# Designs tried in a protein design chat: miniprotein binders against BTB/POZ domain-containing protein 19 (BTBD19). Part 22

Target 1, 291 residues: BTB/POZ domain-containing protein 19 (BTBD19), of Homo sapiens (Human) (c9jj37)
Amino acid sequence: MEPLGLVVHGKAEPFSAALRSLVNNPRYSDVCFVVGQERQEVFAHRCLLACRCNFFQRLLGTEPGPGVPSPVVLSTVPTEAFLAVLEFLYTNSVKLYRHSVLEVLTAAVEYGLEELRELCLQFVVKVLDVDLVCEALQVAVTFGLGQLQERCVAFIEAHSQEALRTRGFLELSAAALLPLLRSDKLCVDEAELVRAARSWARVGAAVLERPVAEVAAPVVKELRLALLAPAELSALEEQNRQEPLIPVEQIVEAWKCHALRRGDEARGAPCRRRRGTLPREHHRFLDLSFK
Short names: E, the ipSAE of ESMFold2; O, the ipSAE of OpenDDE; V2, 0.75 times the mean of E and O plus 0.25 times the DockQ between their complexes.

## First folded at step 27 (miniprotein)

Design V3 (from R4 with M47Q; at its last look DockQ between E and O 0.78; V2 from the best seeds 0.73)
Fold by ESMFold2, look of step 27:
Structure V3 (fold): chain B 291 residues (1-291), chain A 81 residues (1-81)
Amino acid sequence: as target 1 above (291 residues)
Amino acid sequence: SRIVFIRIWAWKHSPERIIAWAWEMAREYAEEGYEIWIRIYGGSPDQLREILEALKELLEKAGLKVEVEIKDGTIYIEARE
């Protein structure tokens, strides 16, 4: 027979405030972190980290080193994001800000903090705007966050012109760019999208120290060159001679659509319009298939 | 034990630069007795393999026991003595 008892509760806010006062507080601290590129020291308490987080349990579950205690180094994680993680671990609550939430989300994924991850996702969706959306998409693709990816793609589809001109767009990985280029709902004309892809590839070429064509190779098949008018294809060929971006074979397939007056997706020349595709005379032929 | 956790975004740097930066940081901390944890996110399969092979070789030549894995576009490296 089990004895009966009652659980009673004190006020939550003063309890959380007391624990919050220990965040980055050397009082009773038994571990120091050095975080970020600035190598900022952050004081912490092993019991609060390890009981709430298996990543820290594994990282801190070893005995102290001999001699002078050396700090645990967390390279490149921003201090503000790390402090937010500590706040959550200590108090089960956290103040989130638009400027740092993606870094907190990244840390939550890395440290396996599923509830913090969900809280960050909810906040990102709520504060999503043109200046944040590409970086958010990159995080979503990097960590396989499908719901966030869908929301970012939808946002960019609704704000395509402005989003494609952001620094965040230019800094996307090829993997993050692919879902955008595959979208039929982009509100940009294909001629503009080709120019955006070239700008993206130029930035990637500088960053990766690789030729523009090599950087663009993973994504260029998603450009729908059959939608371009003959004059636009001719201009693209001249630009491609000066700065190769698109394999000549892909351009040839687009010319075949014009010459045959047929759009045949089975031939590898994509001709589906996007929401922002401006009409052109030859588009009347693109839905025709060989019988 | 002492640990350094190194995070790198692969699409933001050339493979050669990633290898050099990760190795230099890892070497400095390994000389002080640190265990090295490295995560490199978001590269193509060929780039990740190149980076992993180079870093594994360098860390092993430094006398470390190296465990490596590539999963979902991410390199995971743990090196200890």
Scores: ipSAE 0.691, ipTM 0.901, lowest interface PAE 1.4, mean pLDDT 88
Fold by OpenDDE base, look of step 27:
Structure V3 (fold): chain B 291 residues (1-291), chain A 81 residues (1-81)
Amino acid sequence: as target 1 above (291 residues)
Amino acid sequence: SRIVFIRIWAWKHSPERIIAWAWEMAREYAEEGYEIWIRIYGGSPDQLREILEALKELLEKAGLKVEVEIKDGTIYIEARE
């Protein structure tokens, strides 16, 4: 009979504190990372990284060569986020901050750190505000984080006017903007949404070095132009001649809705009002079902 | 071997700029004997394909062995001597 052993547990806090003291400590370190644009040197321990993370196991390989440990360069990773990752790897704990949590989340996804990812997701939802939500939405869409995406969209629905005026909104990808433009629950009028989309497309045009209309092409179809009054539609048409944003065919389809005094969602013209849609005379003829 | 890891957000730049920037960085480190790891996130399928093909060609022309994958809207590139 093998002697029956008893598992006993020490205190976790002193153990964690001791390991925390090794974070970015050159003492006993056998690997150096060059991190971020500032090329900050960060010292670590290969055995701890490799046993906690498959990404680092692959990155560091099995045997340090006999020479000075060759630096691993993480050229585009913020140093603060990387240090947070190390803290978690060494201690299974991390202090998260609103200003850096999305970078830590990105690193957690990138390195396959599922538990850290989940902790970051929970924290993001708790600290979500108007200034963070668009960046959080972008991260969610980029990495397929469905629950975070839903929470971000719901937050923007509740704070639509403020969210659309943020820098984060202007920096969204088309893929991240599409879920917002599809929402019936946005608390903005369609005329304001068209203005916001134009501002977004202008920023994108400058960054991507492409025409405004080309940048807007993936998303403009989600604008519900049939909700605009004739005078607003005429003004949009004139502005669109000066600065192309929306295909002429889509404006024509909106005019067709006015002429026929009916909405026809089945024929490709979305006529559903949004939560923030302001009433107009012609809306009495449209299918304004709100979901 | 020394490794450089490069992350690029595809929606922040044109495909042409991404290719040029990624290649410039990769070339610099390759000349120094680094293995190159590139991840590119958030592009359209067509953009990602364009970027991947161009980068693969450039890296191979430089004499590197290149492994590439597109998975879940992300480009993965590993290049080494």
Scores: ipSAE 0.732, ipTM 0.911, lowest interface PAE 0.6, mean pLDDT 91
ESMFold2 (binder alone), look of step 27: mean pLDDT 86; pTM 0.852

Design V4 (from R4 with S1T A54L; at its last look DockQ between E and O 0.92; V2 from the best seeds 0.74)
Fold by OpenDDE base, look of step 27:
Structure V4 (fold): chain B 291 residues (1-291), chain A 81 residues (1-81)
Amino acid sequence: as target 1 above (291 residues)
Amino acid sequence: TRIVFIRIWAWKHSPERIIAWAWEMAREYAEEGYEIWIRIYGGSPDMLREILELLKELLEKAGLKVEVEIKDGTIYIEARE
C-alpha cells in the first residue's frame, strides 16, 4: 500500500513576504545585474530567476563560475521596471503604478512572463487616460497586443481632440498612427487631423533625420482630403508647396471629387465622414455612410 | 560569460543612428569580453532588414560569431567571440 500522503498548505502571505525580503538583497545573492542608464546594481538569486523565467534561465546559464558573479548588463531597462519584475518572480505579486506600468509590460513581454503581461494589460486598461493612451497604443502595436490596441483606439476615438494634442501622439510610429487615421469614429474634423499629421511628421522628420514628406508617406494616404472645402484644399496646396507633406496626386484626387460631385470609393479615396467631421456644402454629394 | 542586453526602439531613431549606437555599444562590451544580445523593435520590414545586414557585417568584421533572427517585426542578435 503506498503511504497515503495529505497535501497541507501554509499561509501564503508570510511565505511571499519572506521571499520579498530577498529582492535586491546582496546577502544571499549569487548574481548582480547592472540596470538602466544609471548602471544601478541589482542583486538577485540565479535559482529563483531560472526556475520562474526561461529568459533568465538562458541568460544566466547553468554554471556560476567560481569567481565574482559576472554582471549581467541590462543597459536599456529602467531599474524600477526591473525591480517590479523581480518582485513578481519572487512573490507572484507586484505593485503596479501608472507611470511605470508600460515599462513593466514591456519587460514582461520581453522576458516571456505571460501572467505578469496579463496583469499589466488589465491594469493599463483601468488607468488609461489621455496622457498614457498614445504610449500604450505604441506598445500594443509594437508587440501585437490586439486587445490593448483596440482599447487604445476606442479611447482615442472618445477623447480625440485631447489625445491629438499630447506629446505621446507626436512620438507615435507610423505603424501606430495608421490605426487611428483609419478610424471612422475619430471625433475630429479632417482639417484638424491634417494639422495633427503635419505636426507629427515634423517631429518625426527631426528625430529620423528625413524629409517631412518621406516620414508622412506611409500615413498620408489615410487622410480624407475630399472632406475639405475648396478653400481649405487651396490653402492646403499652398502650404504643401512651401512644406511638402502630401503627394500632389492625392490633392488632385480630392479636386476630382469636387468636380465630379461624387465620392469614388472604388478608386480608393475614402470620402466617408468621421464622427467629428464638420458639415460642408459639398458633403451632400459624397457617400457619407457611417460604418 | 558576461552578457549585455540591449533594447532599441527603431521608430525613435534613424537607421544610421541605430546602427552607429548599437555598434558602439556592442564594440565596447565585446572588447571587455561580453556576449552581446540585441533586440530591435518597431521598424518597418525594409528598415529592419537594412539594419540587420549592416550591423551583422560590422559585428562579423570585429571577429564575432553572430546569430540573427527577424521574427514578428523584431530583430534578435546574439554575438560572441
Scores: ipSAE 0.697, ipTM 0.899, lowest interface PAE 0.6, mean pLDDT 91
Fold by ESMFold2, look of step 27:
Structure V4 (fold): chain B 291 residues (1-291), chain A 81 residues (1-81)
Amino acid sequence: as target 1 above (291 residues)
Amino acid sequence: TRIVFIRIWAWKHSPERIIAWAWEMAREYAEEGYEIWIRIYGGSPDMLREILELLKELLEKAGLKVEVEIKDGTIYIEARE
């Protein structure tokens, strides 16, 4: 007769609690990390890190050094986020908080922890709000997290007025701003969107130490100037002379739509309305083609 | 194990500041015998190429063996003695 073996399981919580007690515990530790800008020491255990994480397997190598382990420096990850990563590696579970989840998500991506990444994504979506959404969008664009990006864009489309006034909006990269400016679903008028873009470019100019026009160049074509009334275009030209933002060629194209009393669908969507576009007299002829 | 892992958000700084900061931090740790791992996230392809080219040159002139890659808008640099 062939012997039959059975897998049996002990209680999960006491097992997890025992492993959790080793997080940042110098007892039995064979690696020390110096974490974040405060350079806080965090003690860890090579076997747990290497077996659970290929990034740490590469970082630590297969052979421990002689004597007291040398520190490994992780320059900018916050200690709280790093401890959350360790908790997950040690216990296969972690408590997530709104204030730190984007940093834990970042670390999960950096360290190649796919399951932790997915858990963080689920949590970010649950806690998303007006004050978090632009930072979350930036993380999504930076790391190519398409589902999170779509959720953030949809949230901003639904709360456009509030979202565009946040500090998080002003701190977006050009790459993160592009999907917003391309959206037909923004609930904001184009005149206000131009003002928001100028504010964004001013902050970027200070940060990047570049002229406003250079900062705006990657995104400025997404502004739909044909939707502006002639008086608004004229005011924009005066503002542009004092602080250049938009290339003259783009303003000329908008004036052509007014002068010819027709839109030009062949050149893309410079006259396509958004959900929040306020009506103007000339909008009645923007759908007409030159050809 | 003596490794320093450096993270930089490319869109939060000028290319000149990124190069200067990454170089100074890497030099300090290299003098202490650390292997240097750098990740620079975001930025246009032209900006990333400029940053990578100059940083690699600086690290190699400091006597380090440098492995570099650009993937999905991110610069990966590993430099060791």
Scores: ipSAE 0.663, ipTM 0.892, lowest interface PAE 1.5, mean pLDDT 88
ESMFold2 (binder alone), look of step 27: mean pLDDT 82; pTM 0.786

## First folded at step 28 (miniprotein)

Design P2E (from R4 with R2E; at its last look DockQ between E and O 0.84; V2 from the best seeds 0.00; counts 0 for: pae E 1.6 > 1.5)
Fold by ESMFold2, look of step 28:
Structure P2E (fold): chain B 291 residues (1-291), chain A 81 residues (1-81)
Amino acid sequence: as target 1 above (291 residues)
Amino acid sequence: SEIVFIRIWAWKHSPERIIAWAWEMAREYAEEGYEIWIRIYGGSPDMLREILEALKELLEKAGLKVEVEIKDGTIYIEARE
């Protein structure tokens, strides 16, 4: 004799529309956020935030403090991204746009919103292009988003020359650049890759207020100098004297491969070809190992 | 007390600038009674250690109770009175 009930549902769109009307609405609001560099006020409702999101449950606590309420400050999240998060929390749906999806994804990761994160990831993959891919790679590396990282690397491998010329490439962290430089699948010649790395290091030097050589140090070993012809190595040495990028020892090892007519690929792949490596005469002996 | 949440991308700034900006924001809001939550993402391990040590020292000398952690390339700092 167990009582049997039946779950019945009203129409979803009027329910969602009612809740959406409360997004950034001072009616019934019991918390105010100040968000982003704009320091824009955003009104919200504690019960909706706390029941949908552990981050906000912890951030807001159980009760407001006594006295005049102070706003909660979220220093750098853009207002558009924060409003998208609120829309999702209030209605379980959100409209995503290419121009802001990486910022919404970042907020979803920070606030521990796993479903929104996955929805943003699917959208990023769908709208991925040469102008977005490096910023997306940076986000993926920063937050350990392995599937997005793999997709971004594969995209860059297929569009290497275009991707390396983007502002997003120049703004990558060293950690985000490393998986690209380690790839045997890049469709770019090593001489071009060295030039791209120098451009990247120059931008990083300005940003980090450090010498170009110091900025490049974490990544330069991934440049495969043994693939360069002697004239190209000589030009690199001249450039290195005027603007140091690559340790002299690394250039010396590349010259040893030419002089001894053998490569030592086992020592970190300094002579292993990439998909885009252009042929040179000396490449015929680089697969041989030294004792 | 209310919270200020501060996010910093470590690869976009020198360690000295990160320390200065995080300290300036933390001091301003701590004077107003805020609890300070800071997350600093990315950067080299050497840079993260430099930043963490400097910020912990500054915040503790200001009289705050400071909890710090480096996890998965991120500095997490929580400071309260």
Scores: ipSAE 0.650, ipTM 0.894, lowest interface PAE 1.6, mean pLDDT 88
Fold by OpenDDE base, look of step 28:
Structure P2E (fold): chain B 291 residues (1-291), chain A 81 residues (1-81)
Amino acid sequence: as target 1 above (291 residues)
Amino acid sequence: SEIVFIRIWAWKHSPERIIAWAWEMAREYAEEGYEIWIRIYGGSPDMLREILEALKELLEKAGLKVEVEIKDGTIYIEARE
């Protein structure tokens, strides 16, 4: 008779607490990480990292030569985020904070830690606010996190005016801004959205060392210039002469909408009203979806 | 072997600055005998190709064996002696 074994379980808390004591502990450590711009030394245990994460298995898989274990340098990883990753790897638990969760999420994606990624995603959605949402959107777009992207867009739709005034908005990539500009549910007027896009493009121009119009080119097509009044279009044309932002052809197409007293979405001039679009006299001639 | 891992966000810098910074960091650690791992996130396909080609050329000129991949808008580079 094969001896009948019974699986029994101890308490998880004391077990996790004991392993937590090893996080960043040089005792019994056989690997040191140099982490972040501050070059903080973080001590770890190769066996725990390798058994929990394929990334670390690859990173650490070379048999330590007989010498002092050479430090692994993580030059661009924030130390706080890395310590959170270690906490999770050692204990299967982590304390997440609003100020660092996106860095922990980034590390989780980067290291292929699916469970930690999911925990971070849940936490981000729970603590999402105006100051975090644009950065969260950027991370979502960058890593193809579709559900987070949808939640961020929906949040910005509900808090549009405040979100567009954040630093996070100005730091968005074109790829992250596009989903916002495509939204019919933005609670801002198109004139304000054009101003926000200009501010965004100015920041991008400085950072990318490229002309404002070049930075704006991927996204300006999503601006619905046909919603602007004639006086606003004229003002936009004058501003555009001083600081090119929008192709002249797109402004001309908006003028055609006024002249023809019809919106023609088929011609590439979207005339659908956004939730926040302020009424103008010529809107009565546009096929406006938002009743 | 000692490894340096470098993450770069592509939308925060010009391609030229990314190339210069990544190369400066990679060169410093390569001279110390480190294996170089670079990940660059969030660029356009054209930008990522430009950055990848330039970095590959620089790393190869330094005498390193370079493995490169672009996957899902991310550059992956591993370089070693």
Scores: ipSAE 0.630, ipTM 0.873, lowest interface PAE 0.7, mean pLDDT 91
ESMFold2 (binder alone), look of step 28: mean pLDDT 86; pTM 0.855

Design P2T (from R4 with R2T; at its last fold request DockQ between E and O 0.91; V2 from the best seeds 0.78)
Fold by OpenDDE base, fold request of step 30:
Structure P2T (fold): chain B 291 residues (1-291), chain A 81 residues (1-81)
Amino acid sequence: as target 1 above (291 residues)
Amino acid sequence: STIVFIRIWAWKHSPERIIAWAWEMAREYAEEGYEIWIRIYGGSPDMLREILEALKELLEKAGLKVEVEIKDGTIYIEARE
């Protein structure tokens, strides 16, 4: 019978504090990272990284080659986020801040740190506000974080006018904007949503070095042009002549809805009201599924 | 071998700029004997394919052994001598 040893536990705080003292400490360090655009040197310990994270185990390999080890370069990782990752790996704890949590979350996903990811997700949801929500939505969509995506969409639905005016909204990918434009619960009128989409597409056009219409192409189909009044459609057509945003065929389909005095969801033009849709005379003829 | 890890957000730049920037950075570090790890997040499937094919070709022309994968809308590239 192997002698039944009793498992005893020391105090967690002194243990974690001692390990925290090794974070970015060159003492006993056997690896240096060059991190971020500023090329910040960060000192670490291979054994601690490798035992806690498979990504670092692969990244660092088995043995440093002979000579002065060349630094591992993390060229596009923010230093603050990397230091937060190290803190978590060394201490099993981390200080999260609103301004950096999405970068820490990104690093956690990237490095396969599931527990840190979960902690970041909980924190993001807790500190979610109008200024953070679009960036959080982008991260959620990019990494398939379904629960965070749902929370972000729901938050934007509740704060639609403010959210659409943020810088974060203008910086969304098409993939991240799509779930917003699909929402029946947006608290904005369709005319305002078209304006917001145009602003978004203009920013994207400049950044992506593509025409506005090309940038908008993935998302414009989600704009419910049939909700616009005839005068608003005419104004949109004129704007489209000057600055193409929406395919002419989609505008024509909206005109058909007016002419036929029916919403035909079956033909691919969504005619459902959004929560923020302002009433117009022709809406009485649209089969607005929200009785 | 020491590794350079490059993360790129695909929606922040044109495919051409992504390819150019990733290649420039990869080339610099490859010349220093680094193994190159690239992850590109986001973008359309077509865009990701375009970027992947271009980067693969460039890295292979530089004499690197290239391993590539597209998984869950992410490009994974590992290139080494």
Scores: ipSAE 0.721, ipTM 0.909, lowest interface PAE 0.5, mean pLDDT 91
Fold by ESMFold2, look of step 28:
Structure P2T (fold): chain B 291 residues (1-291), chain A 81 residues (1-81)
Amino acid sequence: as target 1 above (291 residues)
Amino acid sequence: STIVFIRIWAWKHSPERIIAWAWEMAREYAEEGYEIWIRIYGGSPDMLREILEALKELLEKAGLKVEVEIKDGTIYIEARE
C-alpha cells in the first residue's frame, strides 16, 4: 500500500574534499573576515557557517549594508585556529597540531562548537607535556573545563619541579594558580614553593601594573608557612621587608605554631604537609593538639 | 551592520589598559557603523565590575545602545546604534 523509501549515501571522502576546497576560497564567497592582530583576510561562505554554528548564525544574520561589504572583524583569534574551525565546519573533520590546539579549543568554546571542543580536549590530553600543561590549565580554568583541569593538575602534581619552572607557570592567572597551591600532592618543598610564588607574582606585577603584594593576595593564603623552619621564616620576614609579598598576619600565625609547638587547633590547614614537604624538626609537633 | 568581535584576556592586562584598548577599538569601528561585541575573560569580580562600568559609560556616551552581562568570570558587551 504505502511506498517505502530508503536513505542512501554517496561516498563521504569526495564530498568532504569538495567542501574543503572552499575553505578560504574567494570563489562563491559572500563574507570576508579580518582575523587576528595581523588582520589577515579569510574568505568564507555564509550558508555553511550559519547552518553549522549558532554563533555564526547570529553574527551573520544581519543583512549586508549598502555599498561594498565591510569585513567581519574577529580580533586576536589566530588565523591558523580560525582556518581549523572553518575546515571543521565545512567538512566535519580537521587536522589538529600541538602548537595550535589550545587556540582551536578556545575558538570552539567561544563559538559553541561542542563536538570540536570535545575533539580538541581529547587531543590536548594526548599531547600534554611539561611545556604545555600550564597553558592548558589556564584554558581549562578560564572556560570551566573540569576534565582538562583535573588532568592538568594531576600532571603538574606528578612533575612539580619541572612544571613550576616553566614560563607557562609564571603566566598563570591567580584563578588558575589557586587549585595548584591548594594541592597536598605537589612534589615540592614549601620553601621552594614560596620562591615560585614570588617569581609568579613579579611577572604578574609587571603585567598588571600592580604591586607584587597586591598580585599575590588572592593566592598567598595557600602557602603553608608553618612548614618552614624558623631560620627560613626569619629569612622570609627579611625578604618581605625588601619586597612585600605575604601579609604580616600570615607570618605571625606561622610563628604562633612554632611558639605553641602545635598546629592551628581549629583548622590545621597551614600545617598540612604536601607530598614534597622536606622534614623539619618542628614538624613532629604540628599535629598535636593542646586543649 | 557588520560585527567586530573583540576578545580580551583580563589577567594579561591592567584594568586601565583593558578599558583604554577596548574603548579605542570599539570607538574606531563604531564610527564606521560596526556593531560591537566584546568578551573579556577572567579577572576578579571587582576588576570586572570596574571594567564593565567604565566601558558601558564610554559606549553610551558615544551614542550606542549597550547590553551587558557578567557571567562565570566573563564580561559580555554588545553595543549597536
Scores: ipSAE 0.775, ipTM 0.929, lowest interface PAE 0.9, mean pLDDT 89
ESMFold2 (binder alone), look of step 28: mean pLDDT 86; pTM 0.844
OpenDDE base, look of step 28: ipSAE 0.666; ipTM 0.886
ESMFold2, fold request of step 30: ipSAE 0.756, 0.752, 0.757; ipTM 0.921, 0.924, 0.925
ESMFold2 (binder alone), fold request of step 30: mean pLDDT 86, 86, 86; pTM 0.845, 0.847, 0.850
OpenDDE base, fold request of step 30: ipSAE 0.713, 0.717; ipTM 0.907, 0.907

Design P2VQ (from V2 with S1D M47Q; at its last look DockQ between E and O 0.83; V2 from the best seeds 0.00; counts 0 for: pae E 1.7 > 1.5)
Fold by OpenDDE base, look of step 28:
Structure P2VQ (fold): chain B 291 residues (1-291), chain A 81 residues (1-81)
Amino acid sequence: as target 1 above (291 residues)
Amino acid sequence: DVIVFIRIWAWKHSPERIIAWAWEMAREYAEEGYEIWIRIYGGSPDQLREILEALKELLEKAGLKVEVEIKDGTIYIEARE
């Protein structure tokens, strides 16, 4: 007779609490991490890390050499985020905060912690605000987190004016800005969007040490210049002569829309209104789907 | 063996600055005989290629064995003695 075993479960809370006591505890620790710019020492247990995470299994190897556990340096990982990762690995629970969740999410992606990633994603969506959304969008685009990307875009559509004035907006990559500029649901006028794009490109130019026009080149095609009035186009042309941002050909195409009194989306001059587009006299001639 | 893990966001810096910074960090640890893992996120394909080629060359000139991969807009570098 095979011995009939019954699986029984203890309480999870005392178990997790006991393991939590080992987080950053040098007692019984056999590995030390040097974490963040502050080079904080964080103590851990190789067996717990290796059994919970393949990244740490590779990083720590199978056999501790006979010597003093060599420190692992994580120089670019914030200490708070790393401690959150350890808490999750040890206890299967973590306290997430708005100010650090994107760093925890990044670490979860880096270390292949799928469950922690999902928990972070749920939390980000719950605590999303105008100050967090652009950074969240950047993370979503960078790691291909499609659902988070959609939620961030939708949030920015609802809070467009505020979001475009944030520091986070100015720090977006071109790849992260593109899905915003493609949105018909942005609640901003095109003249304001051009100003925002210019500000974004100026910051990018300084950071990337490249000309403003070069930084803007991937995204400027998504600006709907045909929505601007003739006086606004003339002002844009003058500003563009002083500080090149938009290719002259794209401005010329907007002028053609005025001359022909028709939109020509097929020629790369999108004439569709955005939700926030302010009415102008010439819009009556454009096939503007937004009623 | 000490492993150093370096993460860099590619959109926050010029390719030249990323290369210089990554190399400075890597060189310091390579001199100590550490294994170096570098991940660079969020660059264009052309930028990532430029960065990867330059870093690979620098690390190899330092006498390291370098394994490299570009996957899903991310550079992966592992360098060791």
Scores: ipSAE 0.520, ipTM 0.832, lowest interface PAE 0.9, mean pLDDT 89
Fold by ESMFold2, look of step 28:
Formats: C-alpha cells, structure tokens, sequence
Structure P2VQ (fold): chain B 291 residues (1-291), chain A 81 residues (1-81)
C-alpha cells in the first residue's frame, strides 16, 4: 500500500502580500519593460510572468539575461494597466478601477489572460454608465466580446439620447456603430439619428482624412429614411447637397415609399420603426407591403 | 534578444499614417537589433491588406525576416533577424 500524505495550507493573504511586494520591484528582478507613451520602466520577474502567461513565456523566451535586465518595449499600453496585469500574475488578484479597466481588459485579451479578461468584463458591466459605454462597446467589438457587446448595446438602447452625444460615440469605428444602427430598440427618433450619424462621420472624416460620405458608406444604409416625414426628407436632401452623407439612391427609395404609400418591413428594415420613433402621419402606410 | 510590441487602432488613422508611424517606430527599434511585433486592430479587409503589404515590404527591405497574418480584423506582423 502506498503512503498517504495530507495537503495542508498556510494563510493566503500573507503569501499574496509577499508576492505583491515584488510588483515593479527591482529586487530579484531579471527583466525590465519600457511601457506606454511615457516610456516608463517597470521591473518584473521572468519566472512569475512565464509560468502564468503563455504570451510572456513566448515574449521573454527561456534564456534569462545577464544580471542586468534587458528592456522589452510595450508601446501604448498605459503603465497603470500594465501594473494591474503584473499584480494579477503575481497574486492572482487585482484591484480594478473604472478609469483604467478597459485598458486592463485590452491587455488581458492581448496577453491571452482568460481569467483576468473575465474579471475585467464583470467589473466593466458593474460600472457601466453613459460616459463609458461607447468605449466599452468599441473594445467589445474589436475583440469579439459578445456578452459585453450585448450589455453595451442594451445600455445604449435605454439611454440613447445621452449616449449618442458622447465623445465615445463620435469615436466609434464603423464596425462598432453598426450594431447600434441595426437596433429596433434604440430610443431615438430617426431624424435625430441621422444628425448623430453625420456628426460621427464628420469626426471620422477628420481623423481618417477621408470624405464624410466615404466614412459613412459602411453604415449609412442602416438609417431608416422612410420613417422621416416629407419635410424632414426634403431638409435632408438640402443638407446632403451641402455635405454629402447618404447616397442619392437611398433617399430615392425613401421617396418611393411615400409616393406609393406602402412600406415593406421585410425589406432590409428600411421602414421598420424603432422604440424611439416619433409618430408621423405617413407611418400608417408603412405597415402595408408592396406585394 | 529584445522585443518591441507595437499596437495601433486602425479606425483612428488613415492607412497612410498607420504605415508611416508603424514603419518609423519599427525602423528605430530594428536598427537597435529588436525583434518587431506589430498588431493593428480594426479596419476593412482592403485597408488591412494595403497596410500589411506596405509594412512587409519596408521591413524586408530593412533586412528582416517577416511573418504576417490577418485574422479576425487584425494584422499580426513579426519581424526578426
């Protein structure tokens, strides 16, 4: 019969505290990172990084340097976010803050830290508000974080007017904006949504150094122009002459719905109402199919 | 034996600016003997292809062995001696 042993445990908090004391500590350090735009030096310990993270195992290799740490450069990651990653790797715990959690989440995805990613996601959902939600949506779309994306879209649907006026909204990629424009639950009238899309496209045009119409092309078909009253559609045409945003063919299709006094809700959602759609007299015609 | 990791958000810059910025940063570190890891997130497939081809050519002309991949809207470039 083989001998049996008993696993016994010491207290976790003193053990974790001892390891936390090594975060960014030159003592016993064998690697130095240069992080972010500030190019701040952060000291670390190869054994802890490599055993806890395949990304760092690959980044650092198996060969320790001489007694002097060799710098590894991590561009653009903020120092605070990187230190949070180190805290997690060293202690299996981390203090998260609203102001930095999206950067920590980004780093967790980039470094393949699945558990840290999930912890960050739980925290983001808990602290989500109108000023954070669009940036969170962008992160979710960029990295394919479906649950976070769904929560952000739902939050924006419930706070549409405020969310669409934020800097975060104006800075969304086209890919991140699409889920919003496709939503039937958006609590904003289509006339205002068209204005929000134009503001978004103007910011994108300045940033990408491209015409507004080119920036808007990937998303503009999701605007439901048939919901606009004729006077509003006419005003849109005048705005479009001054600053092209929407292809003329899309405007023509909206006029076709008015002229035929028929809508087709199955047709690419061009006339389906949203939760925030304000009533207009012609909307009673949009429930009728072309046949 | 040292690596520089460069991250760029493609929707925040024109393709021309992305190529220029990534190249200038990579060139500075390549001259110091760094292995170059680049990740460029977001952007249309056509934009990403344009960026990838330009950066690959520049890095190869600098004498580096370049491995490239586009996956899920992201450019991955690793360039080493």
Amino acid sequence: as target 1 above (291 residues)
Amino acid sequence: DVIVFIRIWAWKHSPERIIAWAWEMAREYAEEGYEIWIRIYGGSPDQLREILEALKELLEKAGLKVEVEIKDGTIYIEARE
Scores: ipSAE 0.646, ipTM 0.888, lowest interface PAE 1.7, mean pLDDT 88
ESMFold2 (binder alone), look of step 28: mean pLDDT 80; pTM 0.764

